# VHH binders against Ferredoxin-fold anticodon-binding domain-containing protein 1 (FDXACB1): the designs that were tried, part 4

Target 1, 94 residues: Ferredoxin-fold anticodon-binding domain-containing protein 1 (FDXACB1), of Homo sapiens (Human) (q9brp7r531to624)
Amino acid sequence: LYPPCYVHDVSFWIDQKKGFDELEFHTVARAVSQDTIISIQFLSRFQHPKTQQVSLCYRLTYQTCDKALTQQQVASMQSQFRKEIQQHLYVIPR
Key: E = the ipSAE of ESMFold2; O = the ipSAE of OpenDDE; V2 = 0.75 times the mean of E and O plus 0.25 times the DockQ between their complexes.

## First folded at step 1 (VHH)

Design y04 (framework vhh_7yz9_2)
Fold by ESMFold2-Fast, scan of step 1:
Structure y04 (fold): chain B 94 residues (1-94), chain A 118 residues (1-118)
Amino acid sequence: as target 1 above (94 residues)
Amino acid sequence: QWQLVESGGGLVQAGGSLRLSCTASGRIFSRYAMGWYRQTAGNEREWVAFITSGGSTTYADSVKGRFTISRDNAKNTVYLQMNSLKPEDTAVYYCAAKLYWGSRYDYWGQGTPVTVSS
């Protein structure tokens, strides 16, 4: 009845001088997934006590009724997403 | 934060011309497809023109031959040159940005009103 649902977490270090653009993050996620990401949930913010570097963690849920969606397709989209956010948001994926 | 700001709207007589500009604040303008939409009172937004990140253009049939969309990636700006304006072109014009893979996630500007008098 329900189409397959795939959940992936992504963690990354932000560039504190440039800042983190959450709207851009959502835009990239929707584009690389061809709108199959139905939710993005903020999970946590961590600041390293010694380096003061900040990492963010988000949960992404992939699901669609409009087309076949396989684990391999989602893995490919998630990999592309990690590459795109590194290029566009000045973040370093974990 | 990603923001689109339109300018260049106003009042013009039928047969006249206007040039709309839309300037993006944000890091990846060159990656985005940019579009112009318009909305009249009581109607949904209507697509007018698109330009891809690579510069390919498409137009709604109602504006073909009269309107030209262009972009300047160095200035993070997209333009809509509107010629031979008709009263039917009266609308609020919106700039929109989306990434190329057919994403429905769009950034929208605030809109700029265009009134074409008969």
Scores: ipSAE 0.000, ipTM 0.119, lowest interface PAE 13.7, mean pLDDT 80

Design y05 (framework vhh_7yz9_2)
Fold by ESMFold2-Fast, scan of step 1:
Structure y05 (fold): chain B 94 residues (1-94), chain A 118 residues (1-118)
Amino acid sequence: as target 1 above (94 residues)
Amino acid sequence: QWQLVESGGGLVQAGGSLRLSCTASGFTFSRYYMGWYRQTAGNEREWVAFIYSGGKTTYADSVKGRFTISRDNAKNTVYLQMNSLKPEDTAVYYCATLGYSFRGYDYWGQGTPVTVSS
């Protein structure tokens, strides 16, 4: 009755000297998902006790009623998203 | 009272080129991210290209190397230069502006049809 809903979490290490551009993160997410993401939620910030590296975790929710959306398509979008944030945001997927 | 007005669609032969334009009004264009999407009847909407406010661009793999997105902030216009067109590029092309919200500040054009004959 309801269109399929897919939830994926993404975690990554940030470059603390360059900072994290959350607006660019949202923009990349929208571009790669063909605007099928309905929600991006910040979940947590973690700092490694030894390395002092900082990681962020976000939850992305995919859903659309305007077109068929499969788990395989969402997995492909998430894979592309991980690649693009590495290139544009100076982050390392965790 | 945001408006996006698309133009430049039409019929073109395979291997040809076409330039789409999208003129924005009612907002400060230079501060917004702009994108092109396309949709074929019976198929899912596909993102094509995206240009950030600072001029960085991203492209779908299917069009990379053939299409170029650009913007002219003085004219409040975003362009999609389409080269080496293929019959599978036949679709209705939509211009969109993205805000900080995935829902609240998005604006779409009416779409401009592009038909690529073989």
Scores: ipSAE 0.006, ipTM 0.179, lowest interface PAE 9.9, mean pLDDT 78

Design y06 (framework vhh_7yz9_2)
Fold by ESMFold2-Fast, scan of step 1:
Structure y06 (fold): chain B 94 residues (1-94), chain A 118 residues (1-118)
Amino acid sequence: as target 1 above (94 residues)
Amino acid sequence: QWQLVESGGGLVQAGGSLRLSCTASGSTFSDYYMGWYRQTAGNEREWVAFISSGGSTTYADSVKGRFTISRDNAKNTVYLQMNSLKPEDTAVYYCAAEIGYWYDLDYWGQGTPVTVSS
């Protein structure tokens, strides 16, 4: 018997001149989720053949035993996470 | 049938401004990633700017700070505001939409010519 688990994918274009700071990505994820994200999995890297722009895709799994976690709460956290990474990591959500 | 129609191109002196429009007809495009490309004679099309369904933007270094891409999903229209135009911006400008495959752009407009005189 385990608490409910929620899975959300996030995809975004990176700024290739500034680079992508994966440690900051994890820091932002922990902050917005109140430490309810139990795993972050890299899924794919894509480079557009004409623009040369790079996109990354990550899978985030939300789960906590400390309190009830609802789908609505997770959706709100995921929405905030998309906003925060755009500002702090110079990425463009896809 | 789904189509992209560009407008707003023309002749302008260096330092001038133009606003390009691209309207999708036959369907709503609110979920599509929209972009502007340009092509000069003898060269391949080069990317200029992209905008996501949510309004997030990215620009080629050559136009960053001078061009602004925006969209109006209610009108199925994407815009390119071009300021501080240079002779090097002379090209045919194309609107493009990606409708589910990140590998290639699915739809292109007919192009609108922009000529910047020195």
Scores: ipSAE 0.000, ipTM 0.116, lowest interface PAE 15.5, mean pLDDT 78

Design y07 (framework vhh_7yz9_2)
Fold by ESMFold2-Fast, scan of step 1:
Structure y07 (fold): chain B 94 residues (1-94), chain A 119 residues (1-119)
Amino acid sequence: as target 1 above (94 residues)
Amino acid sequence: QWQLVESGGGLVQAGGSLRLSCTASGFTFDDYYMGWYRQTAGNEREWVAFITSGGSTTYADSVKGRFTISRDNAKNTVYLQMNSLKPEDTAVYYCARTFEYGSYEFDYWGQGTPVTVSS
């Protein structure tokens, strides 16, 4: 049997003056998930036609063979991840 | 009875071209900004191109220089001319409207038109 797999998307507005640090985004994701995120996929870049604000959307896949991973645990990790990226990457979740 | 009906999709070879159309009914077309979105299997919809009521255009970086959005207010139609198509452009394409960009969501009221680009 394959261990359960959980998929969550995250989208957020970036600060175009400070830029977006994709390497730090990956680092925060791995740390918050305790290395249970096996895949991070870039889905889209959207630019607001009036404000010119840019948002990015990523898909995160959680899976591990080493321990039981529940939907509630993944939801908690995802919630913490959204808080961490706001603080460290100057992004605003949408 | 508000409707947006997309058409013009199909199969095309890499490097080829397609022209998509979206015909609007049930609202005053000239009052609305129009855009194109696309969705690949298993992924969320992403914005492609946008045209204001006055005709100004904006494009996603992935399509800039290859795609052209235009509108014909007399026909209540918005178009997407797609040139130099890549396999990565394979998606279902949806048109959307907005009165003023007061929200980041568009009304999507159609089944879309599928585009498949072979390599």
Scores: ipSAE 0.000, ipTM 0.077, lowest interface PAE 17.5, mean pLDDT 78

Design y08 (framework vhh_7yz9_2)
Fold by ESMFold2-Fast, scan of step 1:
Structure y08 (fold): chain B 94 residues (1-94), chain A 119 residues (1-119)
Amino acid sequence: as target 1 above (94 residues)
Amino acid sequence: QWQLVESGGGLVQAGGSLRLSCTASGIIFSDYVMGWYRQTAGNEREWVAFITSGGSTTYADSVKGRFTISRDNAKNTVYLQMNSLKPEDTAVYYCAADEFWYGTSLDYWGQGTPVTVSS
């Protein structure tokens, strides 16, 4: 009746010279998850006092009614997502 | 001693408007990104809108064009003007502050203010 819901957080350092493109972040999330990510929530921003580097933390919620979504499938998608954002958004996962 | 005090929630008919306010104390307001989040029963909190100390704003697609976030740094207050309300906007609305120098898993949160939109 109510499909299972999986929650994963992602934290990463941004490249302040290139900036962070949140629309591209959402596009990558949609592509990697095969449209199973239904919510992306901003959790926090951290600026390192010594290096001045900025990191962002987001919460992603996976859910679909179209097929059975397993914990293993979500873990695989989340792993791919971490790799894809490094390549497309010039971020370094924490 | 930090506090976020919210007000303005209530019951409203679909198509109506509400203005939420959140006043901060015990923090250096200008050092914080201020935001509004909402939560429906059984679901996690979802972000609604952010505003930086300089006034730059960002909105969730579901509320863009209907909601407006603003701040008054002199009064340490952040506002959410909600227009054209829909039944799906029914939620508990939370004010949040995220420190410029520290983004922690422990953001400062208000207690929440309930908003019910009847159809």
Scores: ipSAE 0.000, ipTM 0.095, lowest interface PAE 16.4, mean pLDDT 78

Design y09 (framework vhh_7yz9_2)
Fold by ESMFold2-Fast, scan of step 1:
Structure y09 (fold): chain B 94 residues (1-94), chain A 118 residues (1-118)
Amino acid sequence: as target 1 above (94 residues)
Amino acid sequence: QWQLVESGGGLVQAGGSLRLSCTASGFTFSSYDMGWYRQTAGNEREWVAFIGTGGDTTYADSVKGRFTISRDNAKNTVYLQMNSLKPEDTAVYYCAKYSEWFGDFDYWGQGTPVTVSS
């Protein structure tokens, strides 16, 4: 049958001087999720009118048929992913 | 917990008008800047309008003069009045919460579709 599918969005402020490494973002996502992320979609780029700070929003879809994937496991992976991108990509999750 | 519920979308002819509403719950609405975004099928979400806690407004160039954002803190609601609609305005419209004080943009709604026929 069809295994359960979990969708999570992640939004974060980028460091405009250091830039955003989208390839590294994908690499971290795959590593943290143990390759259970089947799609990563760019949703939006927002620039704050007053501060000029830029944020990006991505949609992540988790799904696997190899083993049971629970909502709790996905929440844990998503939490770890937010921490990893702060450390590796100089972003501030929001 | 935190919720944003959009409504007011629909089918309208070019040159027509629609008013979108977004009702917030689970947070102190008056403390947050609010905005509207839209997403066309196959394209990324684009920012449309912003309203600050003090009532300051800013608009994307594509909607300036046609759209008006407003808020009613007593009703925990943000509005988008859309006039002189064009086929290019066809999109799903999303309400979003942002706080300059907190730098937080975690909470946004599920969207309301708008289709503008030619």
Scores: ipSAE 0.000, ipTM 0.153, lowest interface PAE 12.3, mean pLDDT 78

Design y10 (framework vhh_7yz9_2)
Fold by ESMFold2-Fast, scan of step 1:
Structure y10 (fold): chain B 94 residues (1-94), chain A 118 residues (1-118)
Amino acid sequence: as target 1 above (94 residues)
Amino acid sequence: QWQLVESGGGLVQAGGSLRLSCTASGSIFSYNAMGWYRQTAGNEREWVAFISRGGSTTYADSVKGRFTISRDNAKNTVYLQMNSLKPEDTAVYYCAAHTYGLFKYDYWGQGTPVTVSS
């Protein structure tokens, strides 16, 4: 009746010289999740006081009524998402 | 007016190839990641391939190795090259633009039907 909703946060260090492409981040998220992510929320930006490295944190919400969506499928998609952003966005998962 | 115009759909035999084109008007193309989706009768729309503003590509597992998405910035056009077509690829194919700051697509094409006969 009410489709299950799964929430996952992702945090990563960005490459400040290359910058962070948020449009690409959204593109990868949609692709990896097969369009089951219904929202992406920016949560925080952290800058390390000594190293000056910048970390970003986003919240992703998975939900769909058009196919069975399980905890295992979401965990698999989230794992793939972490790999994809590392490869394509010059980020290091935190 | 901003719009996406699709072309290249049609009837093709299994094992054949077809190239879909999507031409964007206005400034849609320059600032957006582009994607292809498909919908079979009775089913929800599913994504097929994406190409980012930066040129990175990603594909659904069902089409990986057979389909290639590309863009031509000079022509404001995104393409979907479909090879080794199967009857299960029969669907209406939609072009879409990802908008920055909004998760949902603002712009969709009208859809172009592709029928793969056995």
Scores: ipSAE 0.000, ipTM 0.133, lowest interface PAE 13.6, mean pLDDT 79

Design z01 (framework vhh_8fcz_2)
Fold by ESMFold2-Fast, scan of step 1:
Structure z01 (fold): chain B 94 residues (1-94), chain A 120 residues (1-120)
Amino acid sequence: as target 1 above (94 residues)
Amino acid sequence: QVQLVESGGGLVQPGGSLRLSCAASGFTFDDYAMNWVRQPPGKGLEWVSGISWNSGSITYADSVEGRFTIIRDNDKKMVYLQMTSLKTEDTAVYYCAKDIYEGWYSFDYEGQGTQVTVSS
């Protein structure tokens, strides 16, 4: 009943002029993962002392009962997610 | 758990070059930024350089900018630090460190580091 869980962290620099849209972040995560991301946890916020750039870090948990989910499928989804958030949220993954 | 093994240090004259290597294991290498940190004799840790998961963002401490180059190879799970124009003030034990995203200069690392001595 409890299929395997895969945990991935994502960290990125935000565009402080445009701001960060957390609702859109969740929407992109759901779309890219085909609703297999069951948890998104905020871990930390950091500001670089020299550049003053702000970075955010989130933990993503992938799991589904509807189909077998492999480590390679999750890695592909995570890679696509990093690309999509750059375009939709104007962030730069770390 | 996280294992990071540094190598490539040695004795070099001022103006010389060295290449440090770091072999990583025990975590998903492609998910984390990697850093080089150093500890000069009798002093605290100093952040040297950082590289993002895909090499898209690279940063250097002011003291090494223009002289050092950080490189990562995700296929081999390796991080390198190419050092040129070395100065006596670069003498330190060098550590590679996995970013923990709690702040710059905040690192998760294991290992003894590699000693770099710059002396005439």
Scores: ipSAE 0.000, ipTM 0.201, lowest interface PAE 12.1, mean pLDDT 81

Design z02 (framework vhh_8fcz_2)
Fold by ESMFold2-Fast, scan of step 1:
Structure z02 (fold): chain B 94 residues (1-94), chain A 120 residues (1-120)
Amino acid sequence: as target 1 above (94 residues)
Amino acid sequence: QVQLVESGGGLVQPGGSLRLSCAASGFTFSSYAMNWVRQPPGKGLEWVSGISGSGGSTTYADSVEGRFTIIRDNDKKMVYLQMTSLKTEDTAVYYCARYRGSLYWKFDYEGQGTQVTVSS
């Protein structure tokens, strides 16, 4: 009735010349998670005082009613997600 | 005025193929991820497939992986769903949808839909 819910945060530096495509970010999240990410929440924007580089932080919530999700499966998906966004969105994970 | 117009549905036998089309207008098409969602008779909406704005990333529901292919043509402002090896459980009204970047994977625009019926 109450399927387990797993929360993971991701932070990364954006490429300010290429920009950040939030909709592609969401599409990559779906691809990696096999549709188990039910929520993506923007948490914060940080600008480094010296370098002026911008980082973004998002919270991802994993949940499915079809099968039991393990914390290990979710951690694996989250690790793959960090790699995929680096390649597709020109971001550097923090 | 955002508009999405689906076409290409019809009656097909199990194992058959169909290609759905969606014509978009009223927004900067290449800036938005596009999706296909479906509603089987008497059930809620089920997400089927998504494609990033650039077309560089695609994703599929487990139920259609390996059978369906999502494609987009940004110059023509079209998104397509190539369906093969169709099953009776694929019977649904299919909608193309613009992904709004919502916390809960919500879509902000859907078209009128196109009916796909898979029956022997």
Scores: ipSAE 0.000, ipTM 0.169, lowest interface PAE 12.2, mean pLDDT 79

Design z03 (framework vhh_8fcz_2)
Fold by ESMFold2-Fast, scan of step 1:
Structure z03 (fold): chain B 94 residues (1-94), chain A 121 residues (1-121)
Amino acid sequence: as target 1 above (94 residues)
Amino acid sequence: QVQLVESGGGLVQPGGSLRLSCAASGFTFSSYWMNWVRQPPGKGLEWVSGISRSGGSTTYADSVEGRFTIIRDNDKKMVYLQMTSLKTEDTAVYYCAKLGYRYSFGSLDYEGQGTQVTVSS
């Protein structure tokens, strides 16, 4: 049987003056997930017509064969990931 | 101190293959995801591929999926990028990277040493 697969989308506003560090975004995702993220997919870029703020949306897929992975563990990792990207990437989660 | 030394780049024709190597020192190699990133001429850094601590999970940018393979050897503290079916769009300086090393916060335009890959006639 295949191990359970969990999919989470993350959306956030970027700071256009600072720029967005996609390398840091990917490495933070790997570090926080404890080796369980198997895929990160860019989904969309949106610019708000009134405020001109830019948001990005990514899809993260969690799966591992090395140990049991629960919905609660994934939720905890996703919560920590949102905190880390706020601190290190000048982004505001949506 | 953290040190990452890339090698294996060169000039290759479209459709060719190259294997890049990265020798790591100064940190607990087996405790970090390792990544390959590249900087095409006149552009910022773009993430190419990542490999988990154990090597049990790999991930790739859509542009290289199916053509590149990332491998690690924790005993030798090496990470490799096997590149096949190379395209002119793969021309870039290639860097290996870990969280907290080799890039400016908020920017993918780090221009340190790496290994140059040129795909042309």
Scores: ipSAE 0.006, ipTM 0.144, lowest interface PAE 11.7, mean pLDDT 78

Design z04 (framework vhh_8fcz_2)
Fold by ESMFold2-Fast, scan of step 1:
Structure z04 (fold): chain B 94 residues (1-94), chain A 121 residues (1-121)
Amino acid sequence: as target 1 above (94 residues)
Amino acid sequence: QVQLVESGGGLVQPGGSLRLSCAASGFTFSRYAMNWVRQPPGKGLEWVSGISGSGYSTTYADSVEGRFTIIRDNDKKMVYLQMTSLKTEDTAVYYCARGYKLWTSYGMDVEGQGTQVTVSS
């Protein structure tokens, strides 16, 4: 049958002075997930009306044809991904 | 303890080929992007190539694009740099480096001891 597909959204506040490096975001996602993330889709940009802080939201799709991927394994990878983007991209996960 | 040990350097004529190897130990190899960087005589460090944790994504400096290929074997905990069409300006000490970031030196946190590549007629 079709290999299981897992979808997770991630939202975070960016540092507008340092900017947001989307290529680095993609690189960290692939490294942390052991290349099981097959799709990264931009969903939305939000600017807080009072603070002017900007947040971005992306959808990550996990799937592999080589082996069964578990929900717990994906949850662990997603947790690690949130930690890594905070360190490498100067973002604050929402 | 994290260790990276490079090998495979040597003397080669212009237009020749070499394959560099890097043996990693002391960490979960498949969770880290790996890089090759080099230092030509009398110059600073130059990033050469990067590969993602599972090997799905690769990237190269403009100076080596089309001539060099980075590959990894996660079962053996090895990363390789296949170099073809070597030029005299490729002469440098080559270092294997661990990092989460591709194509930047700022993301690299551990470097090996290096292996010398000399391209000369």
Scores: ipSAE 0.000, ipTM 0.107, lowest interface PAE 14.8, mean pLDDT 79

Design z05 (framework vhh_8fcz_2)
Fold by ESMFold2-Fast, scan of step 1:
Structure z05 (fold): chain B 94 residues (1-94), chain A 119 residues (1-119)
Amino acid sequence: as target 1 above (94 residues)
Amino acid sequence: QVQLVESGGGLVQPGGSLRLSCAASGFTFSSYYMNWVRQPPGKGLEWVSGIYSGGSSTTYADSVEGRFTIIRDNDKKMVYLQMTSLKTEDTAVYYCATHRYFGKTYDYEGQGTQVTVSS
């Protein structure tokens, strides 16, 4: 029928002094997923009323016709993505 | 203005090695994630490898992992692709490129360097 489609959400606290670079976020997502992420959707922004810390939530959709994607491969890519955004974008995954 | 200039391509036998170079200018190179992408004859662009701005974190396409190594030198504003155990299916024009984001092509892409793996 159709290639398998996998949806994963990612939530994280940003570093407000360094800021959040959404372009770099997309770049990391594309690189880690070998361009199998077909959409990245912003879902929400939350600011803690006392600490003023900001968290963002994004939805990532994986799909490709170029090769078979397995649940295990997507889970691995998503795990690597969480690790890479923490290192590259100075965010803390929730 | 922004420029990316690739070099180092050529004709190599299967099992051989090549090192591709990309010289960047016109932007804050040390702040950018860098990619190598390739276009085999008659096919579309295929992402090959990426390296984060600090150089410590790298990613690879399954087809090249274990054979290719991406390196950067921020002081020289250079990105390299060290290719080993080359296969005929690695034949392509290789481009270095800056970041890519959803629904958009790479912001900057070079002119490319031809790699041909043949006997």
Scores: ipSAE 0.000, ipTM 0.147, lowest interface PAE 12.9, mean pLDDT 78

Design z06 (framework vhh_8fcz_2; at its last look DockQ between E and O 0.05; V2 from the best seeds 0.00; counts 0 for: pae E 13.3 > 2, grease 25 > 24.2, placed apart)
Fold by OpenDDE, look of step 2:
Structure z06 (fold): chain B 94 residues (1-94), chain A 120 residues (1-120)
Amino acid sequence: as target 1 above (94 residues)
Amino acid sequence: QVQLVESGGGLVQPGGSLRLSCAASGFTFSDYYMNWVRQPPGKGLEWVSGISGSGSYTTYADSVEGRFTIIRDNDKKMVYLQMTSLKTEDTAVYYCAREWGYDLSEFDYEGQGTQVTVSS
């Protein structure tokens, strides 16, 4: 019997002038999720054909054996994560 | 100007190994996700593997998972694809690409590719 696994994708626009700090992205993810994220997978990079803005998409997988983890808890963490990356990494969630 | 130069292809027997290399220039290498894609004979372009800017995260197509390994050296501005347990169906021209989309419509590969032929 395995603990439940929850998957959420996050997409955001990056500031090409400032760059994107992937390490910090990972750090924020771990902090917000209280280390319940077991996987962060890059899915795609998209460049808007008209504006030339760039967005990234990542897949976050949540799972833990240490405590109960519900869909609602993960959804809350995901929401907070989107807020945190906007503040810390200067990205714009999509 | 963005340049991507692939190398390392060749002829190998099934079960053999090859290591592909991609030399990148003309852009801030560490800021970009890098990918390997391939075009089998008579088929369309297909995604093979991707690696994040820092190299922390990798992903693979199901067809190559467990056999191929993508790595990057940001100091040298290189991307590598270690291929093992090669199959005949791995025969293709392999390209290095900065961008990847799910439908491959957003790929931007500048190189001429490197030919990989797996045959007994």
Scores: ipSAE 0.008, ipTM 0.275, lowest interface PAE 8.9, mean pLDDT 87
Fold by ESMFold2, look of step 2:
Structure z06 (fold): chain B 94 residues (1-94), chain A 120 residues (1-120)
Amino acid sequence: as target 1 above (94 residues)
Amino acid sequence: QVQLVESGGGLVQPGGSLRLSCAASGFTFSDYYMNWVRQPPGKGLEWVSGISGSGSYTTYADSVEGRFTIIRDNDKKMVYLQMTSLKTEDTAVYYCAREWGYDLSEFDYEGQGTQVTVSS
């Protein structure tokens, strides 16, 4: 049977002084999800008109052929991913 | 297929109230910061308010703070703008926007907008 596929987007404010390391972003995504994130697609860039902060949005696709993923497992991975990027990439999840 | 549909506009007297609605579809709604922007007659687009994906954080333009309230319902994929104490200066077409970019060409998506007219 076809393994389930879950799509979640993540948006976050970047620290423009420290910059955004996209390679490390991919590394954290693969580490936290044990490679169940199979696609990471850049969607958009937004600059807040009042604060001038810049945010980025990416689409994450979770899927694996080795085990069945549940909505709860994916939600947990997404939550952990948000925490890890905040800690390691100096971003503030939205 | 991303879609944003605004509604709830109308004609009101100064001091009146309206509630605008925006129905969203075609994307993971709870992951996105949502905004209201407006275009007054003969002027460019002006940011009004924004709300975080969880709904926990809201921001407002100085001109509307204390009078407008942005609300979202992630289960229904709706964002609202509760407007009170309306002034003639609030007359505009109001749009909801998934993200507001550095310039107008970075709008992700916009609907038809909904007209709000405040006049005596």
Scores: ipSAE 0.000, ipTM 0.231, lowest interface PAE 13.3, mean pLDDT 80
Fold by ESMFold2-Fast, scan of step 1:
Structure z06 (fold): chain B 94 residues (1-94), chain A 120 residues (1-120)
Amino acid sequence: as target 1 above (94 residues)
Amino acid sequence: QVQLVESGGGLVQPGGSLRLSCAASGFTFSDYYMNWVRQPPGKGLEWVSGISGSGSYTTYADSVEGRFTIIRDNDKKMVYLQMTSLKTEDTAVYYCAREWGYDLSEFDYEGQGTQVTVSS
């Protein structure tokens, strides 16, 4: 019996002039989650036909076998992750 | 019945130091990230710092990195913000926040705040 896993998607608009630092995105995700994110999967890229703004969507899977990971803990980590990518990666969550 | 009570604000000169405190109650404190956010006069809310439930991860806004330190004491259900090298731009009402809305425009729970004024 495996420990519970929690799946959350995150989507956001990028700043095309600054670019998107995917390595930093992964670094922030793992740090905020205290290394409980075991998988980060790119899902899609969307470009608005009129504004030309680009959004990206990623899927994050949380799981750990070394502690009791609760839905509330994951929700808190996911919320914090959304805030920190806004601050450090110049993205606008959607 | 989630309650957050901030304290420790005051008037301080540029280059000075101040320590803010936040007492939490009504929830499992160690399950949540805790954050400090501030509202400068005439401006919107801005995120300042965050600390993980265990305290093992801390993060800071670029404007305060190297000057502020966030600390928590889970036994006492307290979170602190140690501020050093204060600048006039740090003048704001400081709020302790468990979580805030998706776009940073609101908190899911906040206290009354504590006023920090940095002035000569």
Scores: ipSAE 0.326, ipTM 0.720, lowest interface PAE 3.4, mean pLDDT 86
ESMFold2 (binder alone), look of step 2: mean pLDDT 85; pTM 0.864
ESMFold2-Fast, scan of step 6: ipSAE 0.000; ipTM 0.160

